# Designs tried in a protein design chat: miniprotein binders against b1l550. Part 207

Target 1, 279 residues: b1l550
Amino acid sequence: MRLPEELLERARDIHSEAPSHRIKLDRVGSFGLKVPVEFKGFLLLAEADVWVSLPEGRRGVDLSRQVEAIYELSNPPKDPFSLCREAAISLLEKLNYADSSGVSIRFDAPLQDGESLKYYGVEISSIASDEIINKIRVEILGMTACPCTAELIRAYKSSEIAATHTQRSLGILEVSTKAEHPDPDKLASIIERAMSSPLRTYTKRPDEGGLVIRSLSNARLAEDVVREMIHLFLEEFGHLPEDTHILAAVRSMESVHMHDIYAERSFSLDEIRKEISSH
Short names: E, the ipSAE of ESMFold2; O, the ipSAE of OpenDDE; V2, 0.75 times the mean of E and O plus 0.25 times the DockQ between their complexes.

## First folded at step 20 (miniprotein)

Design li12 (at its last look DockQ between E and O 0.93; V2 from the best seeds 0.76)
Fold by ESMFold2, look of step 20:
Structure li12 (fold): chain B 279 residues (1-279), chain A 83 residues (1-83)
Amino acid sequence: as target 1 above (279 residues)
Amino acid sequence: SWKKVRIKFTFDPEEREEVLEFLKRLAKELREKYGLTTLIYQEDGTIRIFVKGDPEAVDKFIEEVLKELEERGVKYTVEVTII
């Protein structure tokens, strides 16, 4: 059932009024929208946030225009990077009073894992404010094996392969750049290669044994994983603009503790190159 | 009263990056001078500028951008669309 349209003629336009307190807002929008996307041959259901800035002289945002903008662009489904960028531009064009706009799109990216699939988390965004700033965050689980406990056990018993605790660790790589979004599969690969071993959806006993032996032979501290992620990132993406900003982090869900370990480094490309070149 | 304009520039590929940096600086200067909102980006091998604000200020922006490109002697084509 639809209300009569003639009510629009009689109703006060609340959104266009001046607010009681003239304070600019940085992000006003619709969050948690469900949007279909096409990613590398997969049709996925993504979650999107859309927003614009709101000047101090305007009371409210035309929220239906925001939602309309992204849904118009999402049919038929297309790659999330194009959707993200195009929606951010459209929002700035459609909402006269806004001086900036933004779109975030989150989804689980499928990865081939033998004859099965696994996944990793992706969040991309595009911010239109004078220029377009693109951001991508990738999160993927891997296995880490503690080298400290491995060394202690080796000292206690004579062994060529030391036992140690292993755990799932969440690797995080976040990139903010004026260039196009980096390929999320490449970012996920960097994270996995920095870990002691990748995780599998399932394994048979002989393959599981091999996975564990691999992790023990490649034991790494969370700190070392972060450093390796940075090294591998620079090899793959050192060509990005010098003001590109990166965050590399690991959250290790330590199997022998009630709490997690966290390690993190953020940097710009020009900053980290100077740091490395000074050694 | 608002005016919204899309500008599409095509430059020789060899000049595009240098001209883009010039246009970014010019757009920032003119945006502050006239109280405009601007967005500059690349798409399909072209440089795009979106500008909105007071109609006279938008017209001034377009005129000054074209004037500066002419003074630099840059070869280009342009398409201006009023939204």
Scores: ipSAE 0.660, ipTM 0.906, lowest interface PAE 1.5, mean pLDDT 90
Fold by OpenDDE base, look of step 20:
Order: sequence, then C-alpha cells, then structure tokens
Structure li12 (fold): chain B 279 residues (1-279), chain A 83 residues (1-83)
Amino acid sequence: as target 1 above (279 residues)
Amino acid sequence: SWKKVRIKFTFDPEEREEVLEFLKRLAKELREKYGLTTLIYQEDGTIRIFVKGDPEAVDKFIEEVLKELEERGVKYTVEVTII
C-alpha cells in the first residue's frame, strides 16, 4: 500500500524541523548498503556506507536522497574508487544543508595465487570536506616465524634451519591522502613482503615445504613486520603528499599464546621522513 | 534560498599545481568570509570548485575568485554551471 502523495502537504516535514537540542552532527547516513562494483575484472557485491553532516538547526537528514545518490552512480557498475569519489561529491551537491559528506565501500579483493585465488580485505573511502580526502585500508593475512624461539633452539641444538613456532598474522595498511587512492594490490604486496612468508590458497608438497623453509629463514617479530611495512611503503609511495597519513599495523595470532600480539605506528609522511633522517 | 554552482577551470599543466594551491587558500578564505560550503578538487586535468550557499554570497565568491586569477595574470578557461 502506498499512501496518497497529497498527505505530504498536510504532514509536517519532521526532518526539517528544529531539533530539541541544537547540536551539529558529523555523520548521519545509511550503513550496510549493498552496491555492485567492478574490480579487476570481477563484478562484486560490496558493502557501502554513505553519510553527510547535519547542521545544528536541522532535526534529520534526507536518507532516501543519500541512498538514491549512490545507486544512481552504481548502475552500471564501476570501479569502487570512482564510485566513492563521485558519490561523496554527489552527496555534498544534493544535500543542501550538508557541509561534508563521505562514502565507504568494503569488499574482499581477489588476488591471483597461481591458478587459484586468494584475497585481501579492502575498505575504500572518500570524504568531501573543503577538499577530497581519499582513504584506503588493506588487510591481508601472512605468516610469521618467531626469531626468539628460533634463537633459543639454535643455541640448544645446532641446526642449519632452526625450528620455531609460526602463526598467521594480519597486516594492515591504512592510507589517507588528498591524492588518488593508492593501489590496493601494491599495499597488499607490501604487507606480504614484510612478513616471514605469504599465505597460499593452494600448495603442492614441494611448494609447501619451500614456503615453510622461507618463513623459518626469515623469522620476524611483529615489530619487525611493522617496521618493514613502513620501509617498503616509503619506497613505493614516498611520492604521495607530505600530509598523507598512514597507519601500519600487525596483529599476530600467536600459536603458543592464547592472545594476539599487536604492533602499530601511525604517522604522516613528513613526520616519518624527519624521524628517519635524524638517525 | 540555496544557490549551487560548479566551476570548472582549465589551466596550463605547468601552472596547474601552483594555481591549485592558490585556489585552495583563496577558497578557504572566501568560504569563511561568506559562510559558504566549498569543495575543490582535480578531475580530468581540470580544477573544479563546487560552491553552495546564499545566492548573493555565491555570486561574490565567484566574482572574487575570477578577480584574483586575473590579478595574477593566470591564463585559464572557465565553465560555470548552476545546478
């Protein structure tokens, strides 16, 4: 049943009323929308969040207009980077009272692994506030081997390759920049290269053995992984604006403990360059 | 009432970066001065400014931006679209 449109003339516009408390809100929108995107030749159903700011003098946002804005841009499906950027701009243009807008899109990104696929988690965002800030968060699993246990075992039993515990570790790179979104595949590659070894979806026995040997021969603390991620990031993306903000983090799901080991560093490009140059 | 305007600038590629930084500063000043919402960004080799607010304030914003560019002697083409 659809109510008569004439009722709109008689009904109060609740959203346009003054609120009981005149307080500005930073983000008001719809979270957990599903939108199609095209990524690396795949058509994916992604999760999307859309929002705008709400001034102190307005009770609510026009949520329907926000939803319409992103779906208009989602057909036909396009790359998530353009979708985020264009939708953020469109939201700011369509919602008169908003002084800022934003869009986030999340999905599992396919990554070729020989004849099979592995994946990484990605969240792509754009925020329109005076300028456009593009944000990307990449999360990918790798493997770490503990150098401390390896050293103890080496000291106890002379071995060319010291045994040690290994575990899955989640590497995280989050980049916020006024430049275009960094390539998520490159970010995922940086994380994998910073760990003891990558994970594989499919391994033959010889390949599996080689992967384990590589990890044991490249034992790294969670702290080492984060530092290596930062180093590799600077080599690949050092050309980004100086005000670009980065979060590099690792969560190691330690196999000998019931808890995880976590390490992180948050920095801007200008800050980290000054730090490195001072040593 | 609200007025919304898209401004599309085309500059010489060699000057575009410098002009962009200038326009960012200018837009910030004018936004604060007139109580406007503005967005500045690059797309397809062009600099774009979106501005919305009171009609008179929007018009003043556009006028001042164009005036400042002229005073700097910057060569540009401009397309203004009311939306």
Scores: ipSAE 0.741, ipTM 0.918, lowest interface PAE 0.6, mean pLDDT 93
ESMFold2 (binder alone), look of step 20: mean pLDDT 86; pTM 0.838

Design li13 (at its last look DockQ between E and O 0.94; V2 from the best seeds 0.00; counts 0 for: pae E 2.1 > 1.5)
Fold by OpenDDE base, look of step 20:
Structure li13 (fold): chain B 279 residues (1-279), chain A 83 residues (1-83)
Amino acid sequence: as target 1 above (279 residues)
Amino acid sequence: SWKKVRIKFTFDPEEREEVLEFLKRLAKELREKYGLTTLIYQEDGTIRIFVKGDPEAVDKFIEEVLKELEERGVKYTVEVIVV
């Protein structure tokens, strides 16, 4: 049932009214939308959040207009980077009262693993205010081997390859920049290379053995992984603007403890360069 | 009433970065001065400015931006679209 459109002339516009409390809101929007995107030749259904700012003198946002804005841009499906940026701009243009807008798109990104696929989590965002800030968060699982236990076992029993506990570790890189979104595959690669070994979707027995040996021979603390991620990031993305902000983190799901080990560093490119140069 | 304008600038590639930084600073100043919403970004080798607010303030913004570019002697082409 659709109500008669003429009722709109009689009904009070609740959204345009003055609020009971004149307070600006930073983000008001629709979260958990589903939008199609094209990524690396895959058509994916991604989750999307869209929002705008709300001034102190307006009670509510036009949510329908926000939803229309992103879906208009989603047909035909396009890459999520362009969609985020274009939608953020469109929101700012369409919602007169908004001084800022933002879009976030989340999905599992396919990554080729031999003849199979593995994946990493990705969140792509764009925020339009005075400028456009592009944000990307990549999360990928790898494997770490503990060097401390390895050293103890080596000291106790001479072995060419010291046994140690191994575990899954989640590596995280989050980048916020005024430049274009960094390549998420490159970010995922940095995380994998910073760990003891990557994970595989499937392995043949010889390959599995080799993977474990690699991990044991490349034992790393969670702290080592984060530092290596930062190092590799600087090598690959050191050309980004100096005000680019990075979060590098690892959550290690330790196999010998009930809890996880977590390590992180937040920094700007300018800050970290100064730190490294001072040593 | 609201006026919304898209400004598209084409500059010499060699000067574009310097001009962009200048325009960012200028846009910020003018936004604060006139109480406007502005967005500046690069796309397809062009610099784009979106500005919205009171019609008179938007017009003043455009005029001042163009004036400042002229005073700097920067060569550019401009397209102004009212949205």
Scores: ipSAE 0.700, ipTM 0.899, lowest interface PAE 0.7, mean pLDDT 93
Fold by ESMFold2, look of step 20:
Order: C-alpha cells, then structure tokens, then sequence
Structure li13 (fold): chain B 279 residues (1-279), chain A 83 residues (1-83)
C-alpha cells in the first residue's frame, strides 16, 4: 500500500525536530548495503556503509536520502575508490545539517594466480569533513616458516634435513591518508613479499616443491614479517603525506600450537622516519 | 536559513599544488572564524571548495577567498554555483 503524498503536509517531520537530549552523534547511517563495483575488470557485489554526523539540535537523519546518494552513483557500476569518495562528498552536500560524512566499501579483491584466481580482503573508506581522509585496509594470507625450529633441525642433522613447521599467516596493512587510496594490489604484494612464501590456489608437484623450498629459504618470525612489511611499505609509499597513519600486523596460525600469535605496529610516516634515523 | 555554494577553481598546473595548500589553510581559518562547514578537494584537474552555513557568513567566506587569491597574484578562473 502506498499512502497519499498529501499526508506529508499534515504529519510532523519527526527527523527535523530537536531531540529531548541535545547530544551530537558522530555516525548515523545505513550499514550493510549491497552495491555493485567494477574493480580491475571484475564486476563485484560489495558491502557499503554510509553515514553523516548529526548535530545536537536535530532529532534524526533522513536515512532514505543517504541510501539514494550512494545508489545514484553506483549505476553504472564504477571503481570502488571513485564511488567511495564521490558518495562521501555527495552525502555532505545533500544533508544540510551534517558537518561530516563517510562511506566504507568492503569486497574480496580477485588476484590472478597463474591460470586461476585467489583473493584478498579490502575495506576502503572516505571521510569528508574539512578535507577528505582516505583509509584502506588490506588483508591477505601467506605462509610463514619458523626459523627457530629450522635452526634446531639443522643443528641436529646439519643441512641434510631442511625442515620446520609452516603455517598460514594473515597479514594486515591499514593506511589512513589525505592522498588517494594506495593501490590495494601493491599493499597485498607488500604483505606477501614479507612472508616466507605466498599461498597458491593450486600447484602441480614441481611448482609445489619450489614453493616449499622458497618458504624454507625465507624462514621468518611473525615479528620480522611485520618489520619487513614496514620496510617494504616505506620503499613503495614513503612519498605519502607525513601525517599518513599506518598499521602493519600479522596474525599467525602457528601449526604446532592451539592458539595464534599476533604482532602489530602503528605509526605515522613522520614518526617512523625519526625512529629509524635515530639509529 | 542555509546557503550552499560550490566553488570551482582552475589554476595553471605548475601552481596547483602550492595554491591547494594555501587554500586549505585559508578555508580552515575562515570556517572557524565564521562557523561554516567547508570541504576542499581536487577533481578533474580543478580545486573544489564546498561551503555551507549562514548566508551572510557564506558570502563573507567567498569574498575573503577571492580577495586573498587576488592579493597573492595567482592566475585563475573561478565558477561559483549556489545550490
């Protein structure tokens, strides 16, 4: 049933009223929307959140207008970075009472893996208030090989036994910057190169052997994976604004334990450069 | 009660980065001074400023931004659209 439009003249606009408790809200919006995006030749169904700030003098947000803003921009589908940024700007323009807006978009990014595909997790956001702040989080699995056990086995029977425990490790890079979002494929590559070896969707036996040999030749602690991620990030993205903030982390599913280990470091570019130059 | 304005500046590419940083500082100063909401960003080789708030305050913002650009001697074109 659709009600007559004429009722709008007689009904109170509840959202525009002052609230009983005049308290500013930071994020009021619609979360978990499904939107189409085009990413590097793939048409994907992404999950999006949209929000605006709500001042203490306004009771509610016009949520329908927020949803319309992102869907208007998603047809035809476009790259998720443009969609994210443009929607954040549109929200701030369309909702008079808001002094900030934000959009987050999440998807699994396809990555070519020989004749097959693998994937990694991506979440991007754009926050518009006085400038645009762009955030990207990338998560990808790799393989780590324990150097401690490898050394113990080497000492037991020298180089005739090359063995250690290996496990999947989840690498994480999160970047907040006033510049454009870093390329997620480059972030994923940094994470994989910091690991003992990348994971493959499948391998034939000769390729699998090579992958294992690579991992044993690059045995690394989770802590050193994080340090390598930071090193590689600085080589690739050291040109970003000095107030760019980064989180680098690893969650390793240690194959010989019932639990995971976790290592992380957060920093700004200015902060990490001062730290490194002090040595 | 509300005025919303889009401002689109085109500068020579050689000057754009330096002018952008200048405009960011100026916009931040003026938004605090006049109690406005502003957003500054780049798009399609242009610098965009969106401003909203009290109509008189919005007009003062625009006036001061243009005045400062003229005093700086920067060559530009500008389009101002009330929304």
Amino acid sequence: as target 1 above (279 residues)
Amino acid sequence: SWKKVRIKFTFDPEEREEVLEFLKRLAKELREKYGLTTLIYQEDGTIRIFVKGDPEAVDKFIEEVLKELEERGVKYTVEVIVV
Scores: ipSAE 0.522, ipTM 0.853, lowest interface PAE 2.1, mean pLDDT 90
ESMFold2 (binder alone), look of step 20: mean pLDDT 86; pTM 0.835

Design li14 (at its last look DockQ between E and O 0.96; V2 from the best seeds 0.00; counts 0 for: pae E 1.7 > 1.5)
Fold by ESMFold2, look of step 20:
Structure li14 (fold): chain B 279 residues (1-279), chain A 83 residues (1-83)
Amino acid sequence: as target 1 above (279 residues)
Amino acid sequence: SWKKVRIKFTFDPEEREEVLEFLKRLAKELREKYGLTTLIYQEDGTIKIFVKGDPEAVDKFIEEVLKELEERGVKYTVEVVVI
């Protein structure tokens, strides 16, 4: 059913009224939208959130205009970074009363894995509030091998066993910067290289043997995985603005325990450089 | 009433980052002075400033930005589009 458009002239415009309680809201928007994106040759269905600020003197947001803004830009599908940034700018331009806007886009990124594919999680955002701040979070699973157990077994006099426990570990890099979003594949690569070994979608027996040997030869504490992630990040992305903020973290699903282990470090580029130079 | 303007500046590439930092500071001062909403960003090798608010205040913002660039002696071209 469609109601007569003439009613718009007689009905109160509830959204443009002043609210009973004059309180500014930071984020008012539509969350969980499905939008198509084109990422490195793949057409993906991503999840998006869009929002704007709402001043104390305005009761509601024109939510249909928010949704329209991102969908207009999503046809034809384009890369998610362009969509994210352009939609954030468009929201601020279209919604007169807003003094800030934001867009986030989430998807599973395909990654070449030999003759097959694997994936990693990506969430990007762009926030327009006087400058554009771009944020990216990348999550990818890898393998860690425990060096503590390896050392204990090495010291065992009667044993010729080269052994330790291995487990999946989730690596996380989160970057907030005024520069363009870092390439998510490079962030995923940093995480994987910091681990004892990458995970594969499948392996044949000789390849699996090599993978296990690599992990044993590269045993690392969760704490040292985080440190290595930071080291590799600085080598690749040390050129970003000094006020760029990073979170590096690992959640290790320790195969011999009922619980996970977690390690993290947050820092700005300025802070970490000072810390390292004062060693 | 509202006025919305997008300003596109082209500067010599060698000067662009220095001028961008100057424009960020200026935009912050003028935004607060006139009660405007502004957004400054780079796109396709240009610097863009979006400004919105009261029409008279928007016009003064544009006038003062251009005045400060002239006083700084920076060579530039500018395109002003009302949205």
Scores: ipSAE 0.627, ipTM 0.894, lowest interface PAE 1.7, mean pLDDT 91
Fold by OpenDDE base, look of step 20:
Structure li14 (fold): chain B 279 residues (1-279), chain A 83 residues (1-83)
Amino acid sequence: as target 1 above (279 residues)
Amino acid sequence: SWKKVRIKFTFDPEEREEVLEFLKRLAKELREKYGLTTLIYQEDGTIKIFVKGDPEAVDKFIEEVLKELEERGVKYTVEVVVI
């Protein structure tokens, strides 16, 4: 049943009323929308969040207009980077009362692994205020081998390749920049290269053995992984603006403990360059 | 009443970066001065400024931006669209 449109003329516009408390809100929107995107030749159904700011004198936002804005731009499906950016701009343009807007899109990104696929998690965001800030978060699993246990075993029993415990580790790179979104495949590659070894979707026996040997021969603490991620990031993305903000983190799901080890560093490119130059 | 304007600037590629930084600073100043919402960004080799707010304030914003560019002697083409 559709109510008569004439009722809109009689009904109060609740959203435009003054609120009981005159307080500005930073983000008001719809979270958990599903939108199609094209990524690396794949058509994916992504999760999307859209929002705008709400001034102190307005009770609510026009949520329907926000939803319309992103769906208009998502047909036909396009790359998630353009969709985020264009939708953020469109939201700011369409909603008169908003002084800022934002869009986030999340999906599992396909990554070629021989004849199969593996994946990494990605969240792409754009925020429009005075300028556009582009944010990307990449999460990918790898493998770490513990150097401490390896050293103990080496000291106890002479071995060319010291046994040690290995575990899955989640590497995280989050980049916020006024430049274009960094290439998520490159970010995923940095994370994998910073770990003891990558994970594989499938392995033949010789390949599996080689993967484990590589891990054991490249044993790293969670702290080592984060530092390596930062180092590799600077080599690949050191050209980004100095005010670019980075979060590098690792969550190691240790196989000998019931808890995880976590390490992180948050920094701007300017800050980290000063730190490195001071040594 | 609200007025919304999209300004599209085309600059010489060699000067575009410097002009962009200038426009960012100027837009910030004028936004604060006139109580406007502004967005400045680069797209397709052009610089775009979105501005919205009180119609008179928006007009003043546009006038001051153009004036400042002229004073700097920057060569540009401009398209102004009311949206």
Scores: ipSAE 0.719, ipTM 0.908, lowest interface PAE 0.7, mean pLDDT 93
ESMFold2 (binder alone), look of step 20: mean pLDDT 85; pTM 0.825

Design li15 (at its last look DockQ between E and O 0.94; V2 from the best seeds 0.00; counts 0 for: pae E 1.6 > 1.5)
Fold by OpenDDE base, look of step 20:
Structure li15 (fold): chain B 279 residues (1-279), chain A 83 residues (1-83)
Amino acid sequence: as target 1 above (279 residues)
Amino acid sequence: SWKKVRIKFTFDPEEREEVLRFLKELAKELREKYGLTTLIYQEDGTIRIFVKGDPEAVDKFIEEVLKELEERGVKYTVEVVVI
């Protein structure tokens, strides 16, 4: 049942009214939308959040207009980077009262693993205010081997390859920049290379053995992984603007403890360059 | 009433980075001065400015931006679209 459109002339516009409390809101929007995107030749159904700012003198946002804005841009499906940026701009243009807008898109990104696929989590965002800030968060699982236990076992029993506990570790890189979104595959690669070894979707026995040996021979603390991620990031993305902000983190799901080990560093490119140059 | 304007600038590629920095600073000043919402970004080798607010303030913003570019002797092409 659709109500008569003429009722709109009689009904009070609740959204345009003055609020009971004149307070600006930073983000008001629709979260958990599903939008199609094209990524690396795959058509994916991604989750999307869209929002705008709300001034102190307006009670509510036009949510329908926000939803329309992103879906208009989603047909035909396009890459999520362009969609985020274009939608953020469109929101700012369409909603008169908004001084800022933003879009976030989340999905599992396919990554080729031999003849199979593995994946990493990705969240792509764009925020339009005075400028456009592009944000990307990549999360990928790898494997770490503990160097401390390895050293103890080596000291106790001479072995060419010291046994140690191994575990899954989640590596995280989050980049916020006024430049274009960094390549998520490159970010995922940095994380994998910073760990003891990557994970595989499937392995043949010889390959599995080799993977474990690699991990044991490349034992790393969670702290080592984060530092290596930062180092590799600087090598690949050191050309980004100096005000680019990075979060590098690892959550290690330790196999010998009930809890996880977590390590992180947040920094701007300018800050970290100064730190490294001072040593 | 609201006026919304898209400004598209085409600059010499060699000067574009410097001009972009300048325009960002200028837009910040003018936005604060006139109480406007502005967005500056690069796309397809062009610099784009979106500005919205009171019609008179928007017009003043555009005029001042163009004036400053002229005073600096920057060569550009410009498209202005009211949306």
Scores: ipSAE 0.731, ipTM 0.915, lowest interface PAE 0.6, mean pLDDT 93
Fold by ESMFold2, look of step 20:
Structure li15 (fold): chain B 279 residues (1-279), chain A 83 residues (1-83)
Amino acid sequence: as target 1 above (279 residues)
Amino acid sequence: SWKKVRIKFTFDPEEREEVLRFLKELAKELREKYGLTTLIYQEDGTIRIFVKGDPEAVDKFIEEVLKELEERGVKYTVEVVVI
């Protein structure tokens, strides 16, 4: 059933050959690897991608060495940020022909929600070439309340009715920096604070009333949620390198429409500071 | 043929960021000159450089980095490990 070991001496090493078309590739790797991580006391199952650059003169990548690089570092389970950075460095060290390497790690992060947990999406990456570039993307759902409808109802009833339509909105912050990855809990907090109200796993009646009142009292346009995310991000992370790049976005699942609305702004820290200082 | 080297530098904390900027610029220059792959980063309060390429070119890279640091007059310790 098994092939004879002596064949290894007679077979061509296909991966080390030159390709028939000498074209370099930017990312060649193994995607969708399952790895354990330890995040804030929780043992989580994460999904990882690993890759290296492949020069024009090399036909294939030593894929087993790539996979080995991250699995050697994942036992015992450790902090996903350390795993990500260390694996990216290890890949560049192990694969001689590569001039860059990268690792991404995705997991659902637990967040305290009263006596329970809720989860938000995290994807981190580290790219090693001349320097290490770290990226983090955080996605979390919140509630938004429409200020336009709220104002129309106030005008109609002279403030007798505090009402408007509400919907789930997905908030997104993505940061690319030469500094260490920002804390994902802080990014999630920025997104939630920018919304009309957070979403809860469950509420008891007294708490539910307070949540509803807060959402109605804090009605916000999707555009202003994005602006508030940026404001809060600058307060917390304005110390990062000036070439740090950020994307802030909201996708609102409008309860009165058949379609979603979307608002987004990308910027570097030096760009946004110049923009703000011009007013 | 390949040579791979890890270099660990310890500098006084007050000087570390300035020296890091200097080493980044030097590494850019030497990468082009010798056709090397380099990575520079911080870890545990030290500056780390990984370099790989032709053995003779790697040796010249290390020699020039150390020479420039000595000429700069900054106090440091260094560990060099061949992988």
Scores: ipSAE 0.632, ipTM 0.897, lowest interface PAE 1.6, mean pLDDT 90
ESMFold2 (binder alone), look of step 20: mean pLDDT 86; pTM 0.837

Design li16 (at its last look DockQ between E and O 0.87; V2 from the best seeds 0.00; counts 0 for: pae E 1.501 > 1.5)
Fold by ESMFold2, look of step 20:
Order: sequence, then C-alpha cells, then structure tokens
Structure li16 (fold): chain B 279 residues (1-279), chain A 84 residues (1-84)
Amino acid sequence: as target 1 above (279 residues)
Amino acid sequence: SWKKVRIKFTFDPEEREEVLEFLKRLAKELREKYGLTTLIYQEDGTIRIFVKGDPEAVDKFIEEVLKELEERGVKYTVEVVVID
C-alpha cells in the first residue's frame, strides 16, 4: 500500500522545522546498514554507518537520502575504500544543510593462512568537511609469551623446562590521516610481526610445535609489542602527513589471570619523531 | 535558494601539491567570508572543489578562485559543473 502523494501538502514537514532547542548536532545518521563490498577479490558482507552534521536551525535529517547515497554506490559491490570516500562526498552534496558528512564501513578481512583463510577486523571511515580525513582501525589476534615468567623459570636451577605462559593477544592499529587509507593487510602484518607468534586457523602437530617454539623463543611484554608495532609502522608509513594520528595497542588475555592487560600509545607522526630523536 | 558546484582543476604534477595548499587556504577564507560550505580533495591526479550555498555567494567564490589562480600565473585547465 502506498499513501497518496497529495498528503505532502497537508502534513507538516517535520524535518525542515526549527527545533525547540537550537543546538547543532555533530552526527545524525543511519547506523548498521548492511552493504556488500569487494575486497581484494573477495565479496564480503560489511556494516556501514552514514551521517551528516545538522545545523541548529534544522529539526531533522532527511534519512532516506542518506541511505540512498550509500546504497546507490554499493550496487554492484565495489572496493570498500572507494565506497567509503565516495559516499561521504555524496552525502555532503545531497544534504544541502550539512557542513560535514561521514561514512564508516566495518568488515572481516580475509588473510591467506597457508592453505586456509583467517580473518581480521577492519573499520574504515571518511569524513568530509573542508577536507577529507580518512581513518582505519585494524584488529588481529596473535600469540604473546611472557618474558618475566620465562626468565624466572630459566633461573630455577634444576629446571629443564623452556616454558612461560602464552596467550592470545589482540593487536590494534588505528590511523587517522589526510592521505589515502593505509592498506589493512600491511597494518595486520605489522601487528602480527610485533607478536611472539602468529595464530593459525588450524595446524598439524609438527606445525603446531613450531608455533609454540616460536612463541617461547620470542617472548615479549605487551608494552614491547606496542613499541615494536610503532617501530614497524614508522618504517612502513613514516611518509604519511606529519599530522597523521596513530593509536597502537595490545589487549592480552593473560592465560594465568582472570583479567586482560592493556597497553596503548597514541601519537602524531610529528610527535613521535621528536620523541625518538631526543634519545 | 541553493547552488551547488563541482570544480575540477588539472595542474602540472610538479606544482599540484603547492597549488593544493594554496587553494585550501583560499577556500577556507572564502567560505567564512561568504558563508559557504566547501570541500577540497584530490582525485585521479586532479584537484576537486565542491561548494554550496547562496547562489550569489557561490558565484563570487568561483570568480575569486579563478581570479587568484590567474594572478598566481600557474597553468591549469578547469571544468565547472552546476549540480541542483
């Protein structure tokens, strides 16, 4: 059933009214939209948020136009970075009253893991106002081994045990930049290389043994995983604009405790270079 | 009561980044002067500007941007598309 179009003449246009309280809103939009994307040859289901700013004199946002903007661009499926940026620009063009717009897209990215695939989390965004600011967050699991316990066990005089507690750790890199989004696979690689060992989807016993030996041989504090992530990031992406902002973090599910530990550093490229050069 | 314009500039590659920084500053100045919304970005080796607002103000923005580029003496090609 479709209602008669003539009702538009008799009904108030609630969205275009002035609100009772004239307060600007930073983000008004539609969140949790399902969109298909094509990432490196894979067709993936992604979740998108779209929003615009809302000036103090306008009561509501034309939400159907927001949804239209991204869905028009998502069929047929295309690269999520292009979709994200193009939709953000389209939103600002379509919604006259907005002085900024934004799009975020979240998906699980496939990564080759021998003969299998494994997945890591990706969230990208593009915010359009006077310029475009691109943000990417990558999360991937790895293995960490505690060097403190390893040293204590080594110091135990009669111990023949090469041992320490090992656990899954979630590595996080988040980058905000005026340049194009960094390649998420490269960010994931940086995180994995900073860990004691990568995780596999499955292993046979000889391969499993190798993973355990690697983790024990590369015991690393969560703090040092974060430092290594920063070092590797600067090596790969130190060319990005000086005002690029990075967050590097590890959340470690410590196998001997009931709680997680967390280590984090946020910085701009300008800030971290100054810090490093002072030593 | 709205005018929306896409502007596409092509500059020599060696000058593009310097001109982009100039255009960013100019666009920021003019948006405040005329009460406009602007977006400036690069795409496919070109510099793009989107501007919207009052039709007279949009026209003045375009005129002043082109005038400043001519006075700067850089070689460029421009395409202006009205979208309404």
Scores: ipSAE 0.654, ipTM 0.901, lowest interface PAE 1.5, mean pLDDT 91
Fold by OpenDDE base, look of step 20:
Order: C-alpha cells, then structure tokens, then sequence
Structure li16 (fold): chain B 279 residues (1-279), chain A 84 residues (1-84)
C-alpha cells in the first residue's frame, strides 16, 4: 500500500526538525547494503555502508537519498575503488547539511592459486571531509611455524629440519591515505610473504610437502610476521604520503593453545621512518 | 538557501602538485572564514573543488580562490558548475 503523496504536505518533516538535544553526529547512514561491484573480471555482490554527518540543528538524515546515491553509481557495476570515492563525493553533494561523508565496501577478493582460487578479505573505504581519505583493509590467512618449539626439538633431537607446531595465522594490513587506494593484491602478497608460508586451496602431495618444509625452514613468531609485513610494506609503498597511516597485525590461531596470539603496530610513514633511522 | 558549486581546474602538470597544496591551504582558510563545506581532490588530471553553503559566501569563496591564483601567476583553465 502506498499512501497518497499529498499526505506529505500535511505531515511534519521529522528529519528537518530541531532535535531535543543539539548535538552533532559524526556518522548517520545505512549499513549492510548489498551492491554489485566488478573486481578483477569478477562480478561480486559486496556489502556496503554509507553515511554522512548530521549537524546539531537537524533531527535526522535523509536515508533514502543516501541509498539512492550509491545504487545510482552501482549500475552498471564498477570497480569498488571508484564506487567508494564517487559515492562519497555524491553523498556530500546531495546532502546539503552534511559536512562529511563516507562509504565502505566489503567482499572476498578472488586470488589465483594455480588452477584454483583462494581469497582474501577486503574492505575499501573513502571518506570525504575537506579532502578524500582512502582506506583499505586486507585480511589473508597464512601459515606460521613456531621457532621456539623448533629450537627445543632441535636441542633434544638432532635434525636438519626441526619439527614444530604450525597454525593458521590471519595477517592484516590497513592503510589510510590521501593518495589512491593501494593495490589490495600487493597488500595480500606482502602478508603472505611475511608468514612462514602461504596457504593453498589445492595441493598435490608433493606441493603439500614442500609447503610444510618451507614453513618449518622459515619459522616465525607472530611478532616476526608483523615486523616483516612492515618491512615489506615500506619497500613496496614507501612512496605514499608521509601522513599515510598503517595498521599491521597478525592473529595466530595457535595449535597448541586454546587462545590466539595477537601482535600489531600502528604507525604513520613519517613516524616509522624516524624510528628506523634512529637505529 | 544552499548554493553548491563544483570547480574544475586544469593546471600544467609540472605545477599541479604545488598548486594543489596551495589550494588545500587556501580552501581551509576560506571555509573557516565563511563557514562553508569544501572538498578538494584530484581526478583525471584535474583539481576539483566542491563548495557549498550560503550563496553569498560561496560566491566570495570562488572569487577569492581565483584572485589568489591570479596573484600567484599560475596558468590555468577553470570550469565552474552550479549543481542542484
């Protein structure tokens, strides 16, 4: 049932009223929208969040306009980077009262693994506030081998390659920059290379054996992985603006413990360069 | 009432980065001065500024931006579009 539009003339515009408490809100919007995106030749259904700021003198946001803004830009499907940026700009242009806007898009990104596919999680965001800040978060699973147990076993039994416990570890890189979004595939690669070994979707027996041997030969603490991610990131993306902010983290799902091991470092490019140069 | 304007600047590539930094600073000063919302970004080799607020303030913003660019002797082309 659709009510007559003429009723809108009689009804109060609740959203435009003064609120009971004059307080500005940073983000008001719709979360958990589904939007199509094109990524690396795949058409994907992604989850999207859209929002704008709300001034102290306005009770509510025009949510319908926000939803319209992103869907107008989503047809035909386009790359998520452009969609985020364009939608953020569009939101700011369409919602007169907003002084800032933002869009986040989340999906599983396909990654070629031989004749099969593996994946990583990605969240792409753009925030329009005086300037555009682009944010990308990549999460990918890898494998770590514990060097501590390896050393103990080596000391106990002489072996060329010491046995140790291995586990899945989730690596995380989050980058916020005024530059364009960093390449998520490169970020995923950095994470994989920072771990003892990558994971494989499809392995033949020889490949599996090799993967394990590689891991054992490259045993790393969660702390080592984070430090390596940072090192590799600086090599690949050191050209980004100095005020670029990075979060590097690892969550190791330890196979000998009931809990996870977690390590992280948050930094800006200028900060970390100063730190490294001081040693 | 609200006035919304999109300004598109085309600069010499060799000067674009310097001009961008200048415009960022200028936009910051002017938006604070006039109580405006502004967004500055690059797209397709151009610098774009979106500005919205009181019509008179928006007009002053545009005038001052252009004046400052002229005073600096920067060569540019500009497209100004009022959006609904």
Amino acid sequence: as target 1 above (279 residues)
Amino acid sequence: SWKKVRIKFTFDPEEREEVLEFLKRLAKELREKYGLTTLIYQEDGTIRIFVKGDPEAVDKFIEEVLKELEERGVKYTVEVVVID
Scores: ipSAE 0.744, ipTM 0.918, lowest interface PAE 0.6, mean pLDDT 93
ESMFold2 (binder alone), look of step 20: mean pLDDT 85; pTM 0.829

